# VH-VL binders against a2bn08, part 28

Target 1, 238 residues: a2bn08
Amino acid sequence: MAEARLQRLLRVYVLDTSALTDTRLRSLLGSGSLDEAVRRFAELIASVRIAYGVEVYMPPTVYEEARRFLLSNGVTVQSFEALAAWITIKPPTRHEIRIPASIVRDYVEEVRARLARGLRVAEEHVRRAFEAGGLYAAETASREARREKLGAIIRGLRERYREATRHGMLDSVEDLDAVLLALEVRGVLVSNDEGVRRFAEALGVISIDPPKFISVLQGLLRHSKTGGVAREEAHSTS

## First folded at step 6 (VH-VL)

Design j7 (framework fv_emapalumab)
Fold by ESMFold2-Fast, scan of step 6:
Structure j7 (fold): chain C 238 residues (1-238), chain A 123 residues (1-123), chain B 111 residues (1-111)
Amino acid sequence: as target 1 above (238 residues)
Amino acid sequence: EVQLLESGGGLVQPGGSLRLSCAASGFTFSDYAMSWVRQAPGKGLEWVSAISGSGGYTYYADSVKGRFTISRDNSKNTLYLQMNSLRAEDTAVYYCARKYTIEGVDSYYFDYWGQGTLVTVSS
Amino acid sequence: NFMLTQPHSVSESPGKTVTISCTRSSGDIASNYVQWYQQRPGSSPTTVIYEDNQRPSGVPDRFSGSIDSSSNSASLTISGLKTEDEADYYCQSYDYSDLVVFGGGTKLTVL
């Protein structure tokens, strides 16, 4: 592999929504609040972009989704836009991107299997609700207890239906755009979503999770400052 | 009717391991997400971990990530918490709690709590 | 992450009304449901209010919950105070990033 090509691969990243909503973000950046974490993330990306020419991308669909989430969770507009200022927001050129038919076929087969699983989950919960209805005939259960049991069954249905049909699956335009953009710019996808990462890797796109991404960027900055830090420590202990 | 019974607590040395269990009865265990919530002596409640009804999704507080593992065995109606690399700060009563939702609306409401099991991390 | 801040203690006479606040440090208090739990010494927590203002069966109507977006807080109000209401009270909410957050707790003394 050419050194220039390898260097480019390690210097180009595409962020998925999960990269900005990861619950570990604040602890990884040593911050006390999500707003502070977003500001520190912006500083980190800015630093590596300036020092090493690291490029960070995200599609507009991811930008909008991340913006909605972060603003709803205590992040200010100023903090989010400070982060976004160091990220290249660009849609993938969908019309020109080619996907192997084998990947599409596997995806269709997975959708079919998941829909079948979802139907089974639905049928199971219909049966449970029917059987639970017997409590009314017993006349000992309170109205609240019956309502609670019905609610629990509906909640169980919703959760297990999501697990059967959506968990570990690429089924959002935001996720697809992130993968397609990573393929187009020949970059590394940053995501902690298993389904998104499996789809990306099937296309030959390298993926890493947000903790690894942050670690790599921090490592780059430590490397550039090693001589200065060592000299200052030696001076301090003298 | 609904019962949650914790067990497995005890005295362990720093760096040690302990596995907590919560035996559930009186409801369809697999239909409910479960959580572990702890309380240090004389302190407030602190959420530790949660697991979905199927066991497919797990969540952890930052203070325990990488050290604790939540799991469940729906065939035995039992919730587990594997605690590794224990620290003095992990000393607490550990409660098993059931997450309840009415008509599919997620509210993170804990409608039933176990009696708790004491974990003491001390030399 | 966010914090839920409660007063450390509140005190009131029997028959009076007390209000315990729970203030969210960042994000709108109304964006996610708030629950309230009662805990007596040596006992497990029990729910007195769920989903902002709902009462579980068996909880007296003297207990009520409310949300005030202007102060970014939730409140638990207990009217007609009884000695049996003496306990620690915890508010609890959630967030996608933090999942579950408890307030620091308020010790209610009835004298």
Scores: ipSAE 0.000, ipTM 0.400, lowest interface PAE 18.4, mean pLDDT 83

Design j8 (framework fv_emapalumab)
Fold by ESMFold2-Fast, scan of step 6:
Structure j8 (fold): chain C 238 residues (1-238), chain A 121 residues (1-121), chain B 111 residues (1-111)
Amino acid sequence: as target 1 above (238 residues)
Amino acid sequence: EVQLLESGGGLVQPGGSLRLSCAASGFTFSDYAMSWVRQAPGKGLEWVSAISGSGGYTYYADSVKGRFTISRDNSKNTLYLQMNSLRAEDTAVYYCARHGEYVSDYYFDYWGQGTLVTVSS
Amino acid sequence: NFMLTQPHSVSESPGKTVTISCTRSSGDIASNYVQWYQQRPGSSPTTVIYEDNQRPSGVPDRFSGSIDSSSNSASLTISGLKTEDEADYYCQSYDYSDLVVFGGGTKLTVL
């Protein structure tokens, strides 16, 4: 029964934006450039689709986001479209998908708690700015030094606020679409985002990270080579 | 009046299993996240596990991950802790505790009386 | 991963004021709320301060909480000390990764 479950897990995948924007794709696919990595990724997906009927999906929102990112980072239109040609681009049927109110309530509670943490971060940085203003009074520091110090405090606020409120959260429409599509097609979500994966898990959606996804596809490809040899032997004996 | 009552504690051998229960009354159980907090004899408080109001999200201390499972039955107003592969260091009084207004703010506004778990050969 | 450090014990005479500190080893003490719990021998913990400085209904105004970001510490202050205040006191905080941490506890003796 474990083998039947594994077969289901290995045949349908849904990609979120992080699966396609991970700059480590170069090393994961043994490539010298991101453009070459995208081409090798396309070859890998094509090979497993042809050999095993593996289907890879992504929502249109993920397609647009990935396209913008990759083209801005040296990937050619031709390389991206070659990858996209082997991926089924389909939106989730949002109006038909139902989520238990209890899960939505938990999500709202988490958002509210993180907003409270963000307020604490903001209060701390207001205090630091006030204190720094006293130390950099006109009599003891230049105007430029005071502006530089204020800028550092504001940068620290923005970074810590983002960390407190957004790290580990499902916080984009693209990520939600990927989770909803995975739920709909009964597929495995491919994501490098902790918050996306936690939300998917709550809905009963299995998720894996991009390195594991590539490893699984490469494993299937190795098995395909073994099957090819057997088919050739069968042909020669017939 | 909010009340939490733990049960299921006792003496168990190392490697054994035990299931704790916490019966809740006096509030809408499904609206509140719940935690298990333990205290070894003569020692301080240690957080063990938490579960959201719906049961959709669960959290565990590193010391119990893979061995303990927190769950709840909102129709019975009951919180559970399934403890497997018990070790001597799991010996403690186990309290169930209700989260305050916000589940992920980890403020424990009401505590049960505790149930003693002793892991000994 | 952080720790909360409290003194093991504090002692003071009835009618005086005592302060118990709770110092965070890493990360900002003010980034998340700090709670304080009182535990008398043989009893369950009860909350005396929540969300840094708030008192639950029934807790006398002699109990107060404060945060000092310069020392990265929270403090519980008990004024007009009474013999019934004799107990173990625990601070508690958490981070956004759902790591919940209790201080080691402070035994308050009223002599």
Scores: ipSAE 0.006, ipTM 0.445, lowest interface PAE 12.6, mean pLDDT 83

Design j9 (framework fv_emapalumab)
Fold by ESMFold2-Fast, scan of step 6:
Structure j9 (fold): chain C 238 residues (1-238), chain A 124 residues (1-124), chain B 111 residues (1-111)
Amino acid sequence: as target 1 above (238 residues)
Amino acid sequence: EVQLLESGGGLVQPGGSLRLSCAASGFTFSDYAMSWVRQAPGKGLEWVSAISGSGGYTYYADSVKGRFTISRDNSKNTLYLQMNSLRAEDTAVYYCARHYDILTGVDSYYFDYWGQGTLVTVSS
Amino acid sequence: NFMLTQPHSVSESPGKTVTISCTRSSGDIASNYVQWYQQRPGSSPTTVIYEDNQRPSGVPDRFSGSIDSSSNSASLTISGLKTEDEADYYCQSYDYSDLVVFGGGTKLTVL
């Protein structure tokens, strides 16, 4: 009972890019291709919007990012636009949105720590490359072996730098816009990104992952179908 | 099995000289930067000197610059510390230590293996 | 050059938690990795924490490391304290001039 009341009150959702790129979507929507999954997702959102007045938003920055990703991964323009037709594309009103100074302070401290870690990672890999160059300067080492070793060090740098500076951190305009829009429309953020969800929760924005979002929407439709059948049967017996 | 064995310590008079050796086994010696770290009796650890795996780069603590010389012979898997103009303050156990990771430079994060140490006493 | 400052001694009862601090005199503690070494009397040092908070194989999960930028310090925390943890503990970092710096050491007594 309390869950049904809460679900009725929480009818506004904001999607970030990860909500549309989650690899579990194909399985959850019962489809074998990403293109078919996008079409089924469109049908699901359309159904809950019509039946329950559920509103789904995304910022233009997220729209552009999701479009670029999906079209590059086998989704047709027609399938993507069919989905987008049931989503309200709206930028957050950035000038009017206010964030508590305590959140900004904590964010600045985290950025400082991560930049320091990133510098350490960079310095470590510069030293590794320097030592590796010395080892492979000997005539017995082939040019191919030398290039492979340096390439591995550079790949390691990129991976560790990304991990040190970006993982679990709010680090893009697209992600920020999704959080700000959710705050503005007083909606639930749908995201699979830990950093985005952490930032949203700090602002008092409720967040759920894409599988939970789909489950909620499918649950609403199952309840509607059960209620509709019961009402029709009761009416026919009168 | 990594093993580091120091030798060459002993009693020497102020102004004298000593050469320490560290024999390494159980790993590819030339792939690792090495350091000398000392500890005066009842006192803390003090870094003395470091050398890159190739031997091309050497570093020294300010307290030993101009007096100590670190070197290595990769063909013999041996690290050396030539100590000249010794002072009473140089009295310490001298440890040979390996820098973590085969590609880490002389300022590597930490020392993963240490020798047992060799005592140097500078006294009249 | 910079210095790393540790308390000279700490004492705690078995089963309790103890924290040893390591404060950097100049420059940001978070700019370079911090390691922690354990040295028992008559023995060589061994690593208990490397790269701020990583544990080598064989080191119990009772040992943990952390960085506090607000106090410009690193900390070694030992929970579930045991008598065999009694030892001298040293923090170590470096600057970008390739100088290795050790803290003065902390004598841990478990009584």
Scores: ipSAE 0.000, ipTM 0.390, lowest interface PAE 15.2, mean pLDDT 82

Design o1 (framework fv_traxivitug)
Fold by ESMFold2-Fast, scan of step 6:
Formats: C-alpha cells, structure tokens, sequence
Structure o1 (fold): chain C 238 residues (1-238), chain A 125 residues (1-125), chain B 107 residues (1-107)
C-alpha cells in the first residue's frame, strides 16, 4: 500500500554518491559484474525517463566522486558515461538556497558532541599505547614487535575515531550538494547514508535507499502503459 | 538543605503547550548544570534536557528537540521547561535534577546528586 | 547511542547479597552511577563514579565496573532496600543514558 502510492507520486530523484557505490547494485540488477550492473542501471533510468518522464539528477561533485569510485572498481569509462548520459548533472544554486538557522545550530551541536566522542577515543588509545610501551620495555621486546604493536593501536584508533565522528554524520561537500539539489528541484533523495538522509529529512526532503529506488523503477516498467493495461484487462475478464 | 520543587504538571490535549518550573534552594544555583529527566508511568528514567550554568549551552534528547525549550533564571533560582506540540508519549512524571560534573584525566563523572519530587504531565484527549 | 542492559528483576532474602548488573559495550571505560527509586518517590544517588558513595549512603552499597559490565552490590540486604535501581553513564553522542532499571524484591 505505501509502496504503490510512492510509485504513483514520485517522478524526480537526486542521487548521492552512495546510490552509485552501493555494493548491492550487482545483486539488485541481476548481474555478474559491477560494470554490467552499471549498464543495466543506465537502461533502467533511460526506460523510465522515456516511458514516464522520470527525471534523475546528481550534482557535479557527486558525478566526479562516483566516477572515481566506479572506474577504480572495474567499471569502464564507456559504461559510466552511458549511465551519466541519462542523468541531469547540475550544481545546486548554493548562494540562493536558504536553510533555517535552527538546522545549522543543531548541526553545530552534533559536531561538538562527535568531537567530544572523538577526543575520548583518542584518550583511550593514548593510554593503551602508554601501557603497551611499558610492557614491551619490561619484556625486552624487539623493535619490530614494538612497531607492530604501535601500528595495531593506531589502526584501532583510526577505526574507532571514524565510527565516533563520521558514522551517521553529514561531513562531505558531495553529500551536502545532493541534499541541496534535492531541495532545489523538489525531488526525492536516493541515499543509503543515514546521516545524509537525517539531514535531508530535517529540511523536508523525502529520501529512499538505492534498493527501494531500483524497486520503484522496475515496478514502473512492469506496469508500462501497454503491458499494464493488457495484464489488468486479462485478469478482470477472467 | 538542598531542595528542588517542580510545578506546572497537568492534563493537556495532544498538540497543546505547557510550561514546567523548578524552584531551587539550599545551594548556589548559578554554579550548576541543571537537568530535566522524565519517567512514563511504569517505565524507566529518560534524560530530556540539560542547561549550562549561564544558559549558554542547552542539549535535548532527539524526541523532544524542536518542541521543548529548557531555560533558567539565575536571579530567581528557577529552571523551566517549555513544552510545545505535546504528544501522548510525552506523558510522564518530570523531575528537576542538579547535575554534578567532574573531569579527571579523560573520565567524565557527570551525575545527578539531588532530585525534585517530580510533577505529572498527562497528554490525553 | 549507548544502550545499557539491566535485568528486569532480582529477588533476595534479608541479610543476603543482591547484585545488579549494567551491561554496555566498553562500559569499563566510562564512569557509572547508580540511583535508587522507591515507589512514588524521586530517585536518590547511591553510588557515583563506579564505586564512590554520597554522604549518608550505607557502606553495604558498593560498585564495580570493568570490561562490558558494571555491578551494584548491596550486602546484608534490608527490607528498606526494596526499590528500582538504575545505572547511568554520560555519552558524548546521547548525553545521559539510563539503564532500563532493575526491581529488587526483598522476600
């Protein structure tokens, strides 16, 4: 019921980087390679644009980041450009877009909280390194063993710091541009990033994840003008 | 000695507004962070909001952000919670609490050493 | 978004020892505080900073905190100890976080 309603009402979408880097694309599009998945995605977008006037946008900052990621992961230039050809690439009009001061204030408060969490993570790992250094001196450990232990602590710090400060946070220009563009064109944001989606929701922008987006597009094609009418009439007359 | 007395709790319709007050005595009110904690009937404690000594910093639990406003009047030793767009799930006893804060070599000892008796807010049609 | 897990209830006979656990990921790196709440009354702080007691709280109340579990221990339990007990930590992303509470019944 909610899915059928969404399919009838939504015609404009904006993609963030996560919409094109989602590893589930291969399984969702029934393909053996990411390159093939990208080509099938291009065919899907082209088909719904031609049949139903569905518009798909992305800002140049997302285009460049997605291109860099996909080309680094086995997607050909030709396949990526075939997808991009059916997507309208345009920047948000940043200097004309206004957002409530309350949203900026909440964002600043969230940044402060995450910085405090990051500091706590750093303090914990400084203590661990100090303790490990003392133990290794007592054990007469080799220089190589000490370097490996220090490296492990640093890796732990980086992972926990990333989790503490970046997870669920709007922290890139690419993500911001996608949200601002969605606000400007009055479209639905396609993202699997919880922080980006939370920020979009605060601005009144509806968001869906990439699997839902692909499901909506495939649903539209299954109920095409000719095929949908024929199918429904066959069932109704039985 | 230290006393915190809440007032203002009553029956309110969904979508309504209400202002809670907390009168503090027996300590230097302007030297402490102050906090509101609520408890739904038969449920556990939930932190709602806190406010720095001078009112310069205010923090809220996600479910009330944008609807509730915490404030204080240090000259009158009073803490307030302005509650707007009330929902049935806001039904709870609201406690005023004094927040003690100590930091030592990266440990954050932030706890509530004194509590008021609470004031009941019921949000129902 | 820390979650603190407490058992819903603990039963203990008078004069015996009650132990209430508070589980949380890496809770041993945080300062844990404990509150006692009797029916119809406000909470009272009974242990702060893992193991310290406020003035007026009996020595039979003690606390510990290591790894993923903090524990409030009530030795030589009295009928007057029957209450709900809550653990609490400060978390930078969620501010103050309370456990779900444990009802201690003395029977």
Amino acid sequence: as target 1 above (238 residues)
Amino acid sequence: QVQLVESGGTLVQPGGSLRLSCAASGFTFSSYWMTWVRQAPGKGLEWVANIKQDGSEKYYVDSVRGRFTISRDNAKNSLFLQMNSLRPEDTAVYFCARESRYTYFGSYEYYFDYWGQGTLVTVSS
Amino acid sequence: QSVLTQPPSVSVAPGKTARITCGGDNIGSKSVHWYQQKPGQAPILVVYDDSDRPSGIPERFSGSNSGNTATLTISRVEAGDEADYYCQVWDSSSDHVFGGGTKVTVL
Scores: ipSAE 0.000, ipTM 0.378, lowest interface PAE 23.7, mean pLDDT 83

Design o2 (framework fv_traxivitug)
Fold by ESMFold2-Fast, scan of step 6:
Structure o2 (fold): chain C 238 residues (1-238), chain A 124 residues (1-124), chain B 107 residues (1-107)
Amino acid sequence: as target 1 above (238 residues)
Amino acid sequence: QVQLVESGGTLVQPGGSLRLSCAASGFTFSSYWMTWVRQAPGKGLEWVANIKQDGSEKYYVDSVRGRFTISRDNAKNSLFLQMNSLRPEDTAVYFCARDSKYTYWGSYRYFDYWGQGTLVTVSS
Amino acid sequence: QSVLTQPPSVSVAPGKTARITCGGDNIGSKSVHWYQQKPGQAPILVVYDDSDRPSGIPERFSGSNSGNTATLTISRVEAGDEADYYCQVWDSSSDHVFGGGTKVTVL
């Protein structure tokens, strides 16, 4: 029974946006362009679905986010729809899913701490900008030098604010939907996002990164090509 | 209220083995990553190893990987460092330190409480 | 190959301000923590998350972090502030990394 459960679990995957937005997807699939990589990914998913009954899901929120990203980065509508045709687009049944209060409590405490840190980051960069303005009141600095200094401070603020508030945090509905869907279909979450994977693990959801996911699917196809246990017999014993 | 007490430091010969212990009190030990940090005589601080609150993840500085093993016993509020194949350059005061509290969202990794340290001398 | 660079020593007169730098590539995107260590004693945390202070640490201690440099600032320096100071960061590739330490001498 445990083996049957494991076999079912290893054939069901849920993708978050990070599984499709890694610009190195072309390297993982041996492709020259992101558009070609998306088409090869579609072929890979189609092949394992046909050969092994592997199911790949993503929530509508992830579908829309991935679509916007990929189309903005040179992927054609045709190539994206070819990929989406082999993925089951399904929302999680949110009203039926329960979350332990301990996770919610930790989340609330972390959000409060991060908001306080973000405010301190903002305050520090306001001080730096004011001090830089004072230093350049002397005529020794050009307009270009002053603009560059201000730009550096603003870039530092943005990077520090991101680190303080967003790094390792579950901060989007898209990410939440991917975890909830994986929990509901009892599948493996595919993500390289630390916060998403941490939340999944807290709920008992197994997660793997996109390179491992692609490796597993390619491995299944290689095994099929070289023979081994008959697929019909393997499926009937599941 | 938080207290960390190291023990086990002594003189050992090169190639020898030694186990260090750290007794923790005054906090929920099972909620925190724990760390060993060392300091050679007259030198700076060097991180050695850390361990996740449930023992599922362990990380080591390159120079000790494969020779040292970090472990914990949450029921006894104890942290351990098993040191094998000791070298003269492992001579240092070894500090037990409390790393970050594990939460499902937290990524902040600093050492808010330290023990007084235990001296390990590796020489013949 | 993450390395944090600190000046080996800083001298400061009582009542003046000491500034201790910690240099590292893109250190402004990381959280920097600072420790004080007096001879024969364990280190103590004086600043964490770039600019926060633990309970019991005087307001004279402050920190900042941007670009490639983090700074620990000790205002109105007292004789008791004479110590070694270490910066520290964490990242997923290097784990914990300490700076080489700065000896602050109060003359």
Scores: ipSAE 0.015, ipTM 0.538, lowest interface PAE 7.1, mean pLDDT 84

Design o3 (framework fv_traxivitug)
Fold by ESMFold2-Fast, scan of step 6:
Structure o3 (fold): chain C 238 residues (1-238), chain A 124 residues (1-124), chain B 107 residues (1-107)
Amino acid sequence: as target 1 above (238 residues)
Amino acid sequence: QVQLVESGGTLVQPGGSLRLSCAASGFTFSSYWMTWVRQAPGKGLEWVANIKQDGSEKYYVDSVRGRFTISRDNAKNSLFLQMNSLRPEDTAVYFCARESRYTYFGSYDYFDYWGQGTLVTVSS
Amino acid sequence: QSVLTQPPSVSVAPGKTARITCGGDNIGSESVHWYQQKPGQAPILVVYDDSDRPSGIPERFSGSNSGNTATLTISRVEAGDEADYYCQVWDSSSDHVFGGGTKVTVL
């Protein structure tokens, strides 16, 4: 009985945007361009679908976000659509999915805590800007230097505010859809995002990062002498 | 096993300086916010300062701001508190403590492990 | 600045229930944590996030938090529970704020 659950776990995956934007993905799938990595990823997904019936899903919201990112970073439309052809694009059935109230409570509490932390970050940077303004009384720094100092404080505020309020937090519709779809299809979520993965865990959804996902798929292909040989010949003898 | 060991506490004159150290072991030090909490003789606990995992954010109680500096060395698993312009009211046992996360959406806002403390006495 | 109010002492007979309150404006919207400190020792965490217990803390320790008052409840009190107890919250203006502490005496 436990074996049936384990085999099911290896058959269905749901990708979020970070599965296609992880910097380690390029080195794991190809040493060249991002475009080459996307083509190799398409081949890997196709191979495991054909050989083992592995299903890979992504919601339309993730599809649009991934498309925008990849096309902006040198991936061709043809390469992206070749990848998408082997992925089932399906929205979660939001109206029918139920979430425990305890999870909603924890999420609300975390949002409040992070908003309070963000206010603390803002207050600290207001203090820094005020103290930096004391240089005007001394008049020892150039206008350009003072302006650059203020710009650095503002940039620091933006970076620390985002980290305090967003890092490790579920904060996008795309990420939510990926988790909800994984829950619905009873699949494994593939994500490099801490907040997405923690939300998935709260719902009982198992998650793995993109390097582990690729490793699992490559491991599956090692069991098939026919699939492994066919892939190598297709790649090396064109 | 998680262990935190403070050192550096001694008698100093008002206006003097002192550096406290906290040696951490048994956990991934670079993954946690760290804090200093003090306790004056016969009094309650008072938070003093905390520092983010990478040292990029530091916060202080108003009474020590500008006088105390919290820092960390993740390569050495060590936390520090540089105390300048010491006042008699800074006399206290200083505890090193680890902030920890709770639940799937948890905050870094409680102290799950504490050191034994180091006594700082500021007197002439 | 301390915004949390605790009674200075609570007396309880062995086997009975001790209740330690922590008062703060709108404290029910915050997560409250509780620490036990015995003389000459470091504090230890006994309750976190209003009502949860760390591994190793007996079920006799429980917490609640609503409105302007959080409460630490120690049921079936034992002599070994005699200690100072502190509540703590995280606050955007003060970072971490501790209550003044409550001395629990088991008589």
Scores: ipSAE 0.000, ipTM 0.424, lowest interface PAE 10.7, mean pLDDT 82

Design o4 (framework fv_traxivitug)
Fold by ESMFold2-Fast, scan of step 6:
Structure o4 (fold): chain C 238 residues (1-238), chain A 124 residues (1-124), chain B 107 residues (1-107)
Amino acid sequence: as target 1 above (238 residues)
Amino acid sequence: QVQLVESGGTLVQPGGSLRLSCAASGFTFSSYWMTWVRQAPGKGLEWVANIKQDGSEKYYVDSVRGRFTISRDNAKNSLFLQMNSLRPEDTAVYFCARETRYSWFGEYTYFDYWGQGTLVTVSS
Amino acid sequence: QSVLTQPPSVSVAPGKTARITCGGDDIGSKSVHWYQQKPGQAPILVVYDDSDRPSGIPERFSGSNSGNTATLTISRVEAGDEADYYCQVWDSSSDHVFGGGTKVTVL
């Protein structure tokens, strides 16, 4: 049973935006440009779908976000659509997907904790700004020096607040859709976002990062000769 | 005000069993996760097991899984650790600790109050 | 499964600053907590959520956490600060993980 389940899980994947926006994609696929990396990724997905029936999904919200990112970073429309042609774009059936109340409660507690931490970060930076302002008012500091100091404090606040409230958190519709779709199609989530992966794990969804995903697909292609394929086909009949 | 008092530690033969208790006072026991942390003589701290407020979730370090059972009695403000198939490697001071957990995944989890510990020696 | 690396010992003169590091992959994305343990005593929480102090802990204790290293800083060290210090995080694969501990000696 466990073996049959693993065979099914190895055939279905769902991509979140981080699977396509990782700047290491060029290195992972041995390419000099992001555009070429996207084309090689398309060829890889096409090859495993044709040879082994591997299905790759993404929700429309992820498709739109990935498209905007890639096109703004030098990827051509033609290259992106070549990749998208081998990916099944499908929204999760949100009204039919159920999440246990205990998981929702835990999520609410996480939000509460992060909001409390964010407030502490804000209070600390207000204190720093007040103290810095007092020092620069007492000393003969230039307007430019005071402006620089205030800017540094505000930048620090923004960085620490984002880290306290958003980093490692499930905080976007695109990420939620990817997790829900993975749950629905009983697939493996491909993401390098810690918050997305942790939420998926809480729902029983297996997740892997983009480097592991590419490695798995390349490994499947190395079985294009007799052996691995025969084993897979033995469990495909139904 | 918050107080945790462990008891039950003693000398036990390898393969033996022992039950540790922790008496809690000064807070709403039923509102907190509770944890056991151990420390072998001259060694560092090692998390052993924790238990959710209502007892519905229990987690263990790999080396004790299947041998140790964590439980609680909220009516008596008590936490327990049933230790079976004890090994010399289980020799340690066992601390009861209150776990402050605000996180979906435990990322903001820390131990804000600790008991004094109870010594368990597993030797022949 | 994740390992938190602490130096085994740190020596510091009275009135100087002691810095205890806690190394871990992407530890800056996690909340790090610090415990002080004096000989024969239970640990006490000295810093939580990277940089917050519990009531009763002197302002000499502070923390930071970024990238792959979290740091506990004890300024104006006193003889009474001599103790073992442990960092701690939560990890999805191993639940609660403690560092190996750092013995701070005030000489």
Scores: ipSAE 0.000, ipTM 0.434, lowest interface PAE 12.9, mean pLDDT 83

